# VHH binders against Glyceraldehyde dehydrogenase medium chain (cutB): the designs that were tried, part 29

Target 1, 281 residues: Glyceraldehyde dehydrogenase medium chain (cutB), of Sulfolobus acidocaldarius (q4j6m6)
Amino acid sequence: MYPPEFSYVRAESLQEALKFLEGNDNTRPLAGGQSLIPMLKLRVLSPDYILDINRLNELNYVKTSLNGVSIGALTRYHDILSNDIVKSKVPLMHHATRTIGDMQVRNMGTIGGAISNADPASDMPVVLTALNATIILSSASGSRSVKALDFFKGPFTTDTNKGELVTQIEVPVLDGYKTVYKKVVRRAGDYALASVALAIKLKGNEIEDIKLAYGGVHDKPFRAMEVEKNVIGKKLNDDLVKDIASKVSSQINPPSDHRGSSWYRREVVKVLTMKAFKEVA
Below, E stands for the ipSAE of ESMFold2; O stands for the ipSAE of OpenDDE; V2 stands for 0.75 times the mean of E and O plus 0.25 times the DockQ between their complexes.

## First folded at step 22 (VHH; framework vhh_7d4b_2)

Design t2 (from p2 with D105N Y109P; at its last look DockQ between E and O 0.63; V2 from the best seeds 0.00; counts 0 for: pae E 2.4 > 2)
Fold by ESMFold2, look of step 22:
Structure t2 (fold): chain B 281 residues (1-281), chain A 120 residues (1-120)
Amino acid sequence: as target 1 above (281 residues)
Amino acid sequence: QVQLVESGGGVVQPGRSLRLSCAASGFTFSDYYMGWYRQAPGKQRELVAWIYPSGGSTYYADSVKGRFTISRDNSKNTMYLQMNSLKPEDTAVYYCARGDFSLPNWFDPWGQGTQVTVSS
C-alpha cells in the first residue's frame, strides 16, 4: 500500500478558500482534526487536494437570529455542548452533542465537518433533519440556502456543488417542544447501530406537532413524515407508540454490516422508538 | 463463505465501452452496499463507485463521473459497472467488494479481480 497522493493547502480567509474550490476540482475541505477523515478514508476518496479551513475564525460562532440560532460551520462540538444559547433554544442539538464523546472522545469535530461528511450514522445530520435546519452554502459567486431534508443525498453525499462550502447552519427554535435524542451502539466506541431524534409538542396529552428522524438505518437521515402527519391530533399512549414504531420499522431500508443485520436494525428501531416516546411521556 | 466473482474485463480501444459483472454468493446480497475498486500497476487500489443495497444511492470517483454507471440486480445477486468512453488511464484490475462503511476501508471482502486494458 502506498501513501495517499494529495496536496495539502491551507486557506487563510474564506475568500481564499472559495476561490481555491472554484479553480480546483477534486478538493476535500478539512474542518476539525484529520481523525474525522482518516488516512484510509482519504485513500478511498482519493482527493487531489486537502483544503484546510481550520483558520477561518469568522466561521466559528453561535448567535441568536430572527429565525432561530445561527451556528458557524467551524464551531466545534465542545463549544456547541457548552453554549447556553444551544442549551436553552435547541436542546435537541445539545442532547445529541452530549453523546458524541461516547464514541469518538479522542476526536474533535465541527458541525460543518460532520454534515459535509454526511456519515449515515452521524449524530448532527439526524438532528438537523429532524429540525429541517437551513444550511448555507457559499461559493466565490455567492451563497444559497438548502433545507436539511434536501441537503443529505446518501452515504457521504450532499447537495454541495463544485466550489461550494458549508459556512453556516440556521436552526429553528421550537418553543414548547419536548426533545429526545437516543442511539444504540453494539459496543462502546462503535458507530451507532441506530439513532432517533424526536421533538414533540403536546396540548394536554394530544400531539400538536411532532418531528421524528432516524440515523444509521437508511442511506441518509430518515424523516418519518408520513407517520408525523398521521399522528397529529391523536392522544399519546402506548398503543400509538407501538403503531409508530412498527410503521417506521417497515419504512426504513437499513443495510447489513458487521455490527448488525438489516433485520436486527429494524427491531432495534422499534425498541429505540418506544424508549424515545417513553422519555417524553 | 462469501464469494465475489468479477467478469467482463478485456482489451479494448480508447473511447469504447465494457460492462463488468460481479456475481455474489454466501450472503444476503440485497442487504449490503457494494462497490468497485481498481488497481493500476504499481499503484494503490482506489475506489471507483459504490451503490446502496436497494440501488437508489450511488457514488462515483471524480475520474469516472459521467462515464461509468454502477448498478445492481438484487434478484440475480449481481452488481454491474458500465464503463463508457474508456481511456488508457482506466487500465487496471477491477475488483468488486462488499461494503461496510463502519470499516476503515469501507469494503471487505473482495473478489479476485478482472483485468481491463485500454490501448491503441
Scores: ipSAE 0.464, ipTM 0.764, lowest interface PAE 2.4, mean pLDDT 85
Fold by OpenDDE, look of step 22:
Structure t2 (fold): chain B 281 residues (1-281), chain A 120 residues (1-120)
Amino acid sequence: as target 1 above (281 residues)
Amino acid sequence: QVQLVESGGGVVQPGRSLRLSCAASGFTFSDYYMGWYRQAPGKQRELVAWIYPSGGSTYYADSVKGRFTISRDNSKNTMYLQMNSLKPEDTAVYYCARGDFSLPNWFDPWGQGTQVTVSS
């Protein structure tokens, strides 16, 4: 299919971009284009304007902040992957990023683009959800913050209002946690059939805290919050892990598609969960 | 064999309402994304709306947002499109489609379509 007709506009600064978004409601920002372009070709989106924001260098950064790590929305995956701050302070993100797409995707794809697209099978939304990250949205009139759990609303749907742009992601540092990211794909570089992000803090063999999120198996990143609450204070063992896997599998609503059935995805989630816990045990 | 059969199309005046139905068979309906597309004369098909398998999440094209409502009854293997405040520009053949959400074909297969005409 051919993409719909649109006007192409390039912004030279964040201020210029925000001003344009304020005056033009039917505008889609373009960063890496890895997700946006395919959606245009499929005529899922029909914007009047494509706003190229690739020149906004002020949105490309990784820095330590008071509460963790701040990442600019236009930071590319390849930069995230090679960044020493991310490696040391956000290992979950580092490991997940390594599995994202191929070299081309990581060179072009941005963290802001990925989360704005909100593909249920996308890796970064799952990571940010697990980490209780905060998304900063900016407009011509100011900025607001949204928790990752509240930012993702459904498939390809976010809490972004017209005129707003994702500008920064704030990620907490989880001291004393063991983290793991695992996913199953049909082909290398594809979106996940199912994924799991696990962060766990242990006192001996007892679970002090846990964060558990899944991708590709729900209408948005699935945070197993009820399970998390129930396992606090329990000793980590094989029986508990099996129980966790079973409960999560029963709570998700995975779709069927050409890559796998809903049933298969439920089974995969069980296996992924058990493997993830084995790695952090 | 997967079958999708649309119904409910017709001719209506601007401002009126119409409700489309899509009866699905040949697959586990409750496990799949479902969606509506439309194609006006001389134009390419465009997305109207889609709905998640469980019915909890929906998506709408900007042109129909606030006017159209997509829903589904998984117990009946049926998807619906409630079209309110219809406009002449809504005139098109409306197609029901099953979603795979994989490139290059997010939706496959399609129904035969049902004609919706909005004219004074």
Scores: ipSAE 0.830, ipTM 0.916, lowest interface PAE 0.5, mean pLDDT 93
ESMFold2 (binder alone), look of step 22: mean pLDDT 83; pTM 0.847

Design t3 (from p2 with S102N; at its last look DockQ between E and O 0.55; V2 from the best seeds 0.00; counts 0 for: pae E 2.4 > 2)
Fold by ESMFold2, look of step 22:
Formats: structure tokens, sequence, C-alpha cells
Structure t3 (fold): chain B 281 residues (1-281), chain A 120 residues (1-120)
């Protein structure tokens, strides 16, 4: 594949970036370092401009907020992994971040870049969908909030309008939940064939609440809402987990590709689900 | 053997409509996302649209959004491209492609193509 021809532009402030996006169609923001997946998408989609926003240091932060944790869109995976607020208050995100590639990938990638790219096999979109995090989209004319359940629209497709940029992610703190993130790769270093994010609140062995999301096995992060609703109040045991695994496997629509068949991914989801529930109780 | 056979191309006047079909065989069609690409003379092949295996999730290039509709019938192993409000700029050979998001071009196989010519 030959790289498409584009103009490279660097913004020095958020206001500059937003005005550029308002005034210039077919522009792709660049957050974090270059990665093969974003560059392949750029080759297929052929933007006229690459807008480098890496100098917008005001978008690099992790702090507590009224209802959870606020994370700036340019915060790197490395900084998320080492952050004590994330470790203690959002362990699901901490553990998922630890599963991301090697140190080079973690040093180069940003949370905003990952969710804006919206690769179906990406880890962070699955975590945010499980938490139903709030995503802040900014434009020259203002800002708006979108829940993760409404933000991811399909492969590499988000609820982002022309001129908008993801600037902040708000994640809830789910007191009293046990959380786990697991994924299966075809070989070490590959993107996930399937992943699961589970947050569960138990009273004794009874399910009080549950959030269950999957990656790599649907056109967007799959939140198993029907299953979640139907298991509230039930005792967590091996038979219930087998039922959950079977139901989820029947509800996903994994594609076939050179990494694995649709049927194989359905089987991986069953195993992955059982392992995730075993870890939490 | 994977086979993708496009049909439905032709010569039409601007503002008219045309429906392309892609008959697929040699693989489990319902497991793959599918796409339409086009190539005008002397230009690079460009993505027009893609559609996910289940049919619900779609993408359109800006140049065709609102005018073209991609669809599929998994029971017939067939993908379609409904092209409305055609413009001279839409003149190209249109290719049906089997998708793979993990490959550089987002597809692994494509057909022979069908010519669409929009002229008055």
Amino acid sequence: as target 1 above (281 residues)
Amino acid sequence: QVQLVESGGGVVQPGRSLRLSCAASGFTFSDYYMGWYRQAPGKQRELVAWIYPSGGSTYYADSVKGRFTISRDNSKNTMYLQMNSLKPEDTAVYYCARGDFNLPDWFDYWGQGTQVTVSS
C-alpha cells in the first residue's frame, strides 16, 4: 500500500485544533504516536489533512471528579497504567491497560486515540462500554457528552460529528464491584480474538448487579444487556455461568478473517466467559 | 474457490439510479463483511462502502453518502449497491470485495468489476 498524500498540520492549542477542524473537511486528528492500524485506516479513507494534537498538554491528565474519574484524551496508556487513582478506583481499566502490547505501544498510545479509532478488537472501547463511560466531544461551537453505549457505531466508526474532537473521558467508580478483564490472542503481541470486561456486585453469592462487555466479536463493543438483566437476583454457580456463556455466544456476530473464523470466536467467547466468572467468584 | 461476480453496471444519465449486485460463492458469505470499491481511469481504487456480516453496520465514503445504499441478503449470498442521483464523477469500474479489517487494504479478494458510466 502506498501512503496517500496529505498535508501535516500541528495545533498548539485546543482552540486552534477545533477551529482547524471546523474549517477543513477531511481532516484526521493524530493523537499519540503513529501506529500501523491508524495509518492503514488513513490509507483506505484518504484524509486531506493530518492534524497533530500531541502538543495539547491540557488534555493529558487523570483526576477525580464528582461522579468518578476524569481522564484527558491525550493521556498515554503508560500514564494510565502507573496512575494510583486508576489503580484504586478503576481497576478494570488498569488491568485492561496492562494487557496492551509491549511498552512501546503503551508509551505511544492514548485513550482518546484508541476510542476515536474504534477498532473492534481494541481493549479500551470494551472497558468504557462495560462502564458506560461518558465521552466528551468538543468543537469550536461547544461541547457535548455521549455515553460509550451510544458512541461506538461500528468498525472504526463513532458518534463524532464534523469538527468534533474527543477531549475527555469520565469513568464511574463502581463501589463494591469485583472486576476482571481477559482476552485471548492468536499469538503473543497480536490484537485480541476476543476479550471480556466484567464488573459484578455480589451479595453473598447472589448477583446484585452486573456489567458484561465483549470485544473483537461484534461490529462494536458488545454489551450483553439482555443477559445482565436476566441474571440479577440469581445465585452465581457453574451452571449459570455455562448458560451465560452459551447465551452470549449466540448473540454475538463475530466476523471471519485470516485470524480466526466466526465459529472459533464463538467458542473462545464461551471459554473466556467461564474463566472471567471463575476469577470473580 | 472464492468468487465474487459483479453485475448491474451500465450507461446512465446524470440524476438516474443504478443497482449493482455481487454474487458470492466459495466461502461462508454471512461470516464476512463486504465492500464496494471503485476505480476511475487513471485514478487509485477507492473505498465506496462496506457492510458488516449481520448487515446492520455500514460505512460510506463522503462522496457518496446520502446517495448510495449498501445492503446484503445473506440467504442469497448477494451484496448490493443502490446508487441514486448519479453524477459524472461516479463513472468508474466498481468492484465487490470481501473484507478483512486486519489487512492493509481492508479486503483480501475482489471481483472482475462492472463498469458504471454516467454521461448525458
Scores: ipSAE 0.486, ipTM 0.786, lowest interface PAE 2.4, mean pLDDT 86
Fold by OpenDDE, look of step 22:
Structure t3 (fold): chain B 281 residues (1-281), chain A 120 residues (1-120)
Amino acid sequence: as target 1 above (281 residues)
Amino acid sequence: QVQLVESGGGVVQPGRSLRLSCAASGFTFSDYYMGWYRQAPGKQRELVAWIYPSGGSTYYADSVKGRFTISRDNSKNTMYLQMNSLKPEDTAVYYCARGDFNLPDWFDYWGQGTQVTVSS
C-alpha cells in the first residue's frame, strides 16, 4: 500500500513549527517516523503536510527541575538511555528505555514522538503514566500542561489539539521508591505483548505508596488506581501479590491478535505482575 | 472459519444517511479490533474507522469525522457504521475488517464488501 500524497515541510525552529501548525490543521509532525510512516502506508493517516521537526534542537534536552526531570520532546531514546540524570533520578525510565526496540529505533525514536503516537503497546506511555508525568503542549498562542493519565485518550489518540505540539515532558522524581519495568515480546524489538511498570515505596514490609501501570493490554496505558488505593498500608506478601495480579487481570481489556489472545495476555499480566513484585520485595 | 458479512449498502442522495452492519462469526468477536475500510473506483482502499474490542475507543479518518459513527454490539457479534450527511465522495465499496492492529498489518480478515453510492 502506498502512502497518500502529502507536502513535506521542514521547520528550522520551534516558532516556525508552531506557526505552521497554526495555519495548517491537517499536519502531522515528524520526529523519527518510526510509527508515522507505517501508518501513512496503511492509509490510516492522510495529512496534507508532514512537518519535519528534527532540526528543532531546542527540544532536545534532559535537565533537572524543581520537582523532577524535564525532557525535551525531541530527545532520542538513545540519549535518554545514556543520560546520567535519567539513570539516577528516573530509573524506571532508564530501564524501560533499554528495552525499547532496536538500536535503530532508539537512535531515531523520540520521547515526544512516541507519546504523541500513543500506541497502546508502547513502553514510554506506560512509564509516564506510572510516574504521573506531565506533558507540555505548545501552540502559537501559548502552552498548557496535561497529566499523562489525561493525555492518552485511546489507541493512537491523545489530548493534542490542532495546532499543538508536544514540547516537553516533566517527570517526578520518586525518592525512596523501588522501580521495575518488565515486558513480554514475541520477537526482539517488537512492541510489548504486555508490559508492567511498578514503583513502590515500602516502610519495612508495609506498602507506603505504589504506582502500577500496564501496557499492551488496554486501549491505553492502564493505571491500576483502585488496586493501588486498596493495598496502601498492607504488608507485602505472596498472597497480596497474587491478589493484585488477579484483580488487575480482571480489570484490563486486552485484545486478541495473531501474537496472542486476550486470555493469554491476561495470564501474562498475572505472571509479569508477580515477577515485578518479586524484584522489588 | 472467520466470516464477515456486510449489509446496509445502497443508493442514496447527498445529505442522506445509511447504516451499515457487519455480522461476524467464527471467532471471539469481543476480543478483536474491528474496522471499516472503503475503496472507490480507481482509488486505493482507505481506512474509514476502527473500534476497540470493548467499544470504548474509536478512530475516524479525517474525511468522515463528525459524520460517521462506528459502534459495536458484542452480544450480537455485530459492528455498525452510521453514515450521516453523505457526500458523493463517500461512494465506494465498504469493507468490514477484523484487526490485529499490529504494524504493518492492522487487519487480517475482510468481508466481501457492500456498495454505497451517493448521487443526486
Scores: ipSAE 0.826, ipTM 0.914, lowest interface PAE 0.5, mean pLDDT 93
ESMFold2 (binder alone), look of step 22: mean pLDDT 85; pTM 0.865

Design t4 (from p2 with S30Y; at its last look DockQ between E and O 0.59; V2 from the best seeds 0.00; counts 0 for: pae E 2.5 > 2)
Fold by ESMFold2, look of step 22:
Structure t4 (fold): chain B 281 residues (1-281), chain A 120 residues (1-120)
Amino acid sequence: as target 1 above (281 residues)
Amino acid sequence: QVQLVESGGGVVQPGRSLRLSCAASGFTFYDYYMGWYRQAPGKQRELVAWIYPSGGSTYYADSVKGRFTISRDNSKNTMYLQMNSLKPEDTAVYYCARGDFSLPDWFDYWGQGTQVTVSS
């Protein structure tokens, strides 16, 4: 019964945090609540340092930009949920954020923390993958950007290099799209058993464009790109939706765990897909 | 009913290789994450690697990255750990473990372990 040992350090500025990360290997940034995802990870990863970045208020913002909406990595879920820019310009994110836990979880959780943790069942990674948002990674020597489709590499694994910290998310505005986020949980407060993010642009009943992503049913957020390309120009109807649901169900690789079996997750994906398209049709 | 049986341990010289196997039974093997832990004398168990049910997505501890390769053959209900360029600090009992990332410890069952000793 040997508990994990680590040194706790708190950064007062972004520059201080990045300099610490440059100089200290095996450091895990802490964003959000102290009893949530970081505590679960400590039992497995055993970092030498926990770097608390919760005081970096310069990373807490939502603003419009040339490329859409820019969101600082330490922006809390409750601030995202109540933000008029997100609600009007990125309704998919607004609706997904509403499904995240209760008020206390939303007050403590951050968008940057969620995507850096990269739990396959987490809500925000699915939304960002559907939108193929741009993620900004900062280090002491500069910054780089990476698309959500390239950022999530597997369970709890991201395209983050040593010394880097997620500092901003840039989300596109999809004018003229209808959007839906739906999920099924085993118990209230659990991460999703399965989830779907849908953004679709219709010309009459014909599909002009579509973005379709799933959570909890693959090693990382699953973007159904083959299905998306195949349905452009087709008329949206019940038979097409059934075909989409069947094809997605055959392409995912859901695990079994105490939340649900692999078989059950495949069935849930079919139902969620049909419900999502029904809402936008 | 879950059974995890490790094999392939032994005594080897530094710089040599070993391949560990884990035979699994009593559950639907291809649906679960699987992993390897190790425990050196007087130390806590540490995670070495894990592998996704489909076999493509993996994780490695920094101490073994580039030297160890985890793999699985779902048709044989068997997981493997290929350990190259072995060092004395790799000396430990190695445990096969069944994964459940929804749990705090990420794993719920362990085998009896197999000894790996790296010594001249």
Scores: ipSAE 0.459, ipTM 0.766, lowest interface PAE 2.5, mean pLDDT 86
Fold by OpenDDE, look of step 22:
Structure t4 (fold): chain B 281 residues (1-281), chain A 120 residues (1-120)
Amino acid sequence: as target 1 above (281 residues)
Amino acid sequence: QVQLVESGGGVVQPGRSLRLSCAASGFTFYDYYMGWYRQAPGKQRELVAWIYPSGGSTYYADSVKGRFTISRDNSKNTMYLQMNSLKPEDTAVYYCARGDFSLPDWFDYWGQGTQVTVSS
């Protein structure tokens, strides 16, 4: 299908972009375009305006903050992957980013673009959900913060209001945690059939804290919060891991598609969970 | 064999309501995205709405947001489209579709369609 007719507008600054968004309700921001363009072709989106924000260099950064790491929304995956702060302070993100797409996708794709698109199979939303990240949304009138869990509302749906733009992501540093990101794909560079992000803090063999999130198997990143709460204080062993895998598998609602059935995805999640825990044990 | 059969179309005046139904068979209905498309004369087919397998998440085209409601009853293998506050611009053939977001076009099967005409 042909994309709908739209006007192309280029912003030279964040201020200009926000002002344009304020005055034009039916506008979609364009960063890397890796997700937006396909949706336009499918006529899922029919904006009046495409606002190119690729020149907003003020949104391209990684820096240490008081409580973690701040990442600009226009930071490319390639830059995230090579960034020493991310490698050292947010290893989960580093490892996940390495698995995202191909070189072209990583060169063009942005963290803000990815989370704004909110594909249920996308990797970064899962990572941010696991890490309890905070998304900063800006408008002409100001900025607000939204937790990742609240930001993702459903497939391709976020808590972004008209006139707002994702401008920054705040990621906490998890000291003393072991982290793992694993995913299964049918083809290299494809979106995940299923993915798991695990962050666990152990005292000896006991679980002090755990963060467990899954992608591609729910309408949005699935945070296994109930399971997390239940395993605190327990000894990490094979039986516990099997129980975790079983419970998570029963709680997710994966779809069926050409890549795999719902049943298959549930089975994959079990295997991924067990493999993830094996890696941190 | 996958089958999708639409019903509930008709002729109505502006401001009135219609409820479309789509009966699905030949696949595990509750595992798939489902959606509605429409095609007006001389126009390209456009997505109207889609719904997640569990029914918890929905999406609407901007042109129908606030007026249309997509829902599903997985126990009956049926999807619905409640169309309120109908406008002449809503006149089209409405198609039920099975979703597959792994495919380039996001949908792989369509029904034969049901005609909806909104005219004074």
Scores: ipSAE 0.816, ipTM 0.908, lowest interface PAE 0.5, mean pLDDT 94
ESMFold2 (binder alone), look of step 22: mean pLDDT 85; pTM 0.857

Design t5 (from p2 with S54K; at its last look DockQ between E and O 0.48; V2 from the best seeds 0.64)
Fold by ESMFold2, look of step 22:
Structure t5 (fold): chain B 281 residues (1-281), chain A 120 residues (1-120)
Amino acid sequence: as target 1 above (281 residues)
Amino acid sequence: QVQLVESGGGVVQPGRSLRLSCAASGFTFSDYYMGWYRQAPGKQRELVAWIYPKGGSTYYADSVKGRFTISRDNSKNTMYLQMNSLKPEDTAVYYCARGDFSLPDWFDYWGQGTQVTVSS
C-alpha cells in the first residue's frame, strides 16, 4: 500500500506544524497512522503534503483544568487507560477506553487521531458527544473551541478548518452522575457494531439530567436529545426504559454492512439501551 | 442476487456535463452506503463519491469536489452522479458500488461500469 504523490514532512514542535499548515496549502496532518492510508489509496484525499505530527510531545498530557480535565491530542489510549485523573474524574472515558481492542489502539494510537478520523463506529467520538466535550482547534493565527455536538459532521468529517489541528480536548467532570459505556462488536477488539454512552443524574428515582449517545448507528455519533429532554423529571423504571429504547431505535439511521444489518443494529440498540439503564439502576 | 447496472456514459467535450445512473436490485437499497468508483486504463481504481443510506452525508474525492454531485432516490432504488465541468482526467470507466466502510476497499459489490470519455 503506497501513498500516492505527496511530500512527507515531519514537525518537531507545534509551532512548526502550525506555521507549515499556514504556509502550505493542501496539507494533511498525520496522527494515528494507517487510518489515513485508505483515504489516500482511494484518492478521497489528494494532499500535496503529509505533515507528520506524531513527534509533538507537548500534546501528550492529561491535566486537571478549571473546566474539567484537559487531554492533549496526542495522548495515547494506553496512557488514558492507566491515568488516575481519567479513572477518577472521567469514568465514562476510562470505561470506553478499556473496551478498545489492541488492534484499534495500534492503528489509531491517539485520542486526537481517533476524533479527527471520525469513523462512525469509533468509541471516543461517542464518549465526547455524550459529555459534549470541548475540542480545541489551533492554527498559526490562534485557537478556537468547538463542542463535540458541533464537531462531528458526518462519516470521516469534522468541523476542522484549513490550517487547523485538534490540539486539546476538555472533558467536563459530571459530579453526581452515574456513567455507562457498552458496545456490541462482531469480534472482540473490533469497532462497535453499536455502542451506547450514558451519563445520568438521579434525584431519588427521578431523572434530574441525562446524556445519551450512540455510535455505529448513524452517520455521526447520535445524541438522543429529544429523548433526553422528554424524560427529565420522570421516574426511572422498566416501562420508561423500554419506551426510551423504542424511541431511540426509531430515530437512528443505521447502515447495513458485513458487521451487521440495519435491522440487527436497531435491535442491538434496544438491548444496549436496556442494559445500560440496568447498570445504573 | 445483488445487481448494479450503470448507464449514462458517453463521449463529451471538456467543460461539458454528464449524468450517470445506477439501477440497483437484489438488496434493500436504502440500507446501504452507495458509491461511485472509477478506473482509467492502467490505473488503480479510485473512489469518486459516496452517499449515506436514506439520505444524509455525502463524501467526495478531492479531485471532483465542487464539480460532481452524488444523489439517490430510494423509492426507485437508483443512485446518480451529476458530473459537471468535465476534464480529460475524468476519463474512466465509472462503477456503481455498494458501500461497506468496514472493508478495506470500502465496497463489497460493483457493477459492470459505464465508459466516460472526455476529449476534444
Scores: ipSAE 0.586, ipTM 0.824, lowest interface PAE 1.6, mean pLDDT 86
Fold by OpenDDE, look of step 23:
Structure t5 (fold): chain B 281 residues (1-281), chain A 120 residues (1-120)
Amino acid sequence: as target 1 above (281 residues)
Amino acid sequence: QVQLVESGGGVVQPGRSLRLSCAASGFTFSDYYMGWYRQAPGKQRELVAWIYPKGGSTYYADSVKGRFTISRDNSKNTMYLQMNSLKPEDTAVYYCARGDFSLPDWFDYWGQGTQVTVSS
């Protein structure tokens, strides 16, 4: 399938980009090109304009902030992976990024592009959901903040209005947490059949706090919020982990496809959950 | 064997409504994405809408947003497309398809199609 006809426009600055978006409602931003192209080919999207924002260097950064780490939307995966701030302060993101695609994907893919695309099997949305990250959306009229849990609405659907652009991601630093990211893929570099992001804080052998999110097994990143609430204060042991795995498996709605059946994905989630907890125990 | 059978097509005037149905068999319907695409004469095939297996998440092409509604009844193994405010440019053969996002075309099985004609 071929994409529909559109006009290509390149922005040299964020201000220029936002102004263009304000004046042209049927515009899709392009960062790295990988996430938008399939939907264009399928003609699900028929924009009048493709706005290339790859030159917006002001959106390429990683910096510490008062509340954690701020990441520009145009920051590439390869930069995230090599960034010392991410390694030290957001290890979950570091580990997850290591598993994303191949070298080419990591060189071209941006964090903003990835989350804007909102593929249910994508790794970064799961990470951000687990970490309770905040997404900053900017327009010509100003900016607003959206929690990751509220930002992802469904497959390839986000809480982004016309004229808005993801400009920054704010990630909290989880002091005292152990984190792990695991995923199962059919082929190296593929999207996850299933993934798990776990952040847990222990007081002795008791769970003080826990964040548990899954990818590839729901219509959006699945945050196991009910399970999280129920395990607080409990002693971490094999029986509890099995119970967690079972409950999560029963709550997700994984699809069937050529990568695996719904049933298989449910089983994989159980195994992944157990492995994740074993790693942080 | 996977089978998809469309129905509900026809000839209507602009502004009118049609409701398409797709009866599915040969697979666990409730586990798969389902979608509609259409192809007009001389034009490329385009995805119209798709729906998640469970939970009701949907997606629509820009050209049909606000006018078309995709839905499914998993107990009946049936998917629907409610088409309101039809326009001449909606004239096409409409196909139901089983979704698979792991594939380049996002679908692996198609029905035979049903003709929708919108004309004055």
Scores: ipSAE 0.842, ipTM 0.923, lowest interface PAE 0.4, mean pLDDT 94
ESMFold2 (binder alone), look of step 22: mean pLDDT 84; pTM 0.854
OpenDDE, look of step 22: ipSAE 0.838; ipTM 0.919
ESMFold2, look of step 23: ipSAE 0.552; ipTM 0.812
ESMFold2 (binder alone), look of step 23: mean pLDDT 85; pTM 0.859

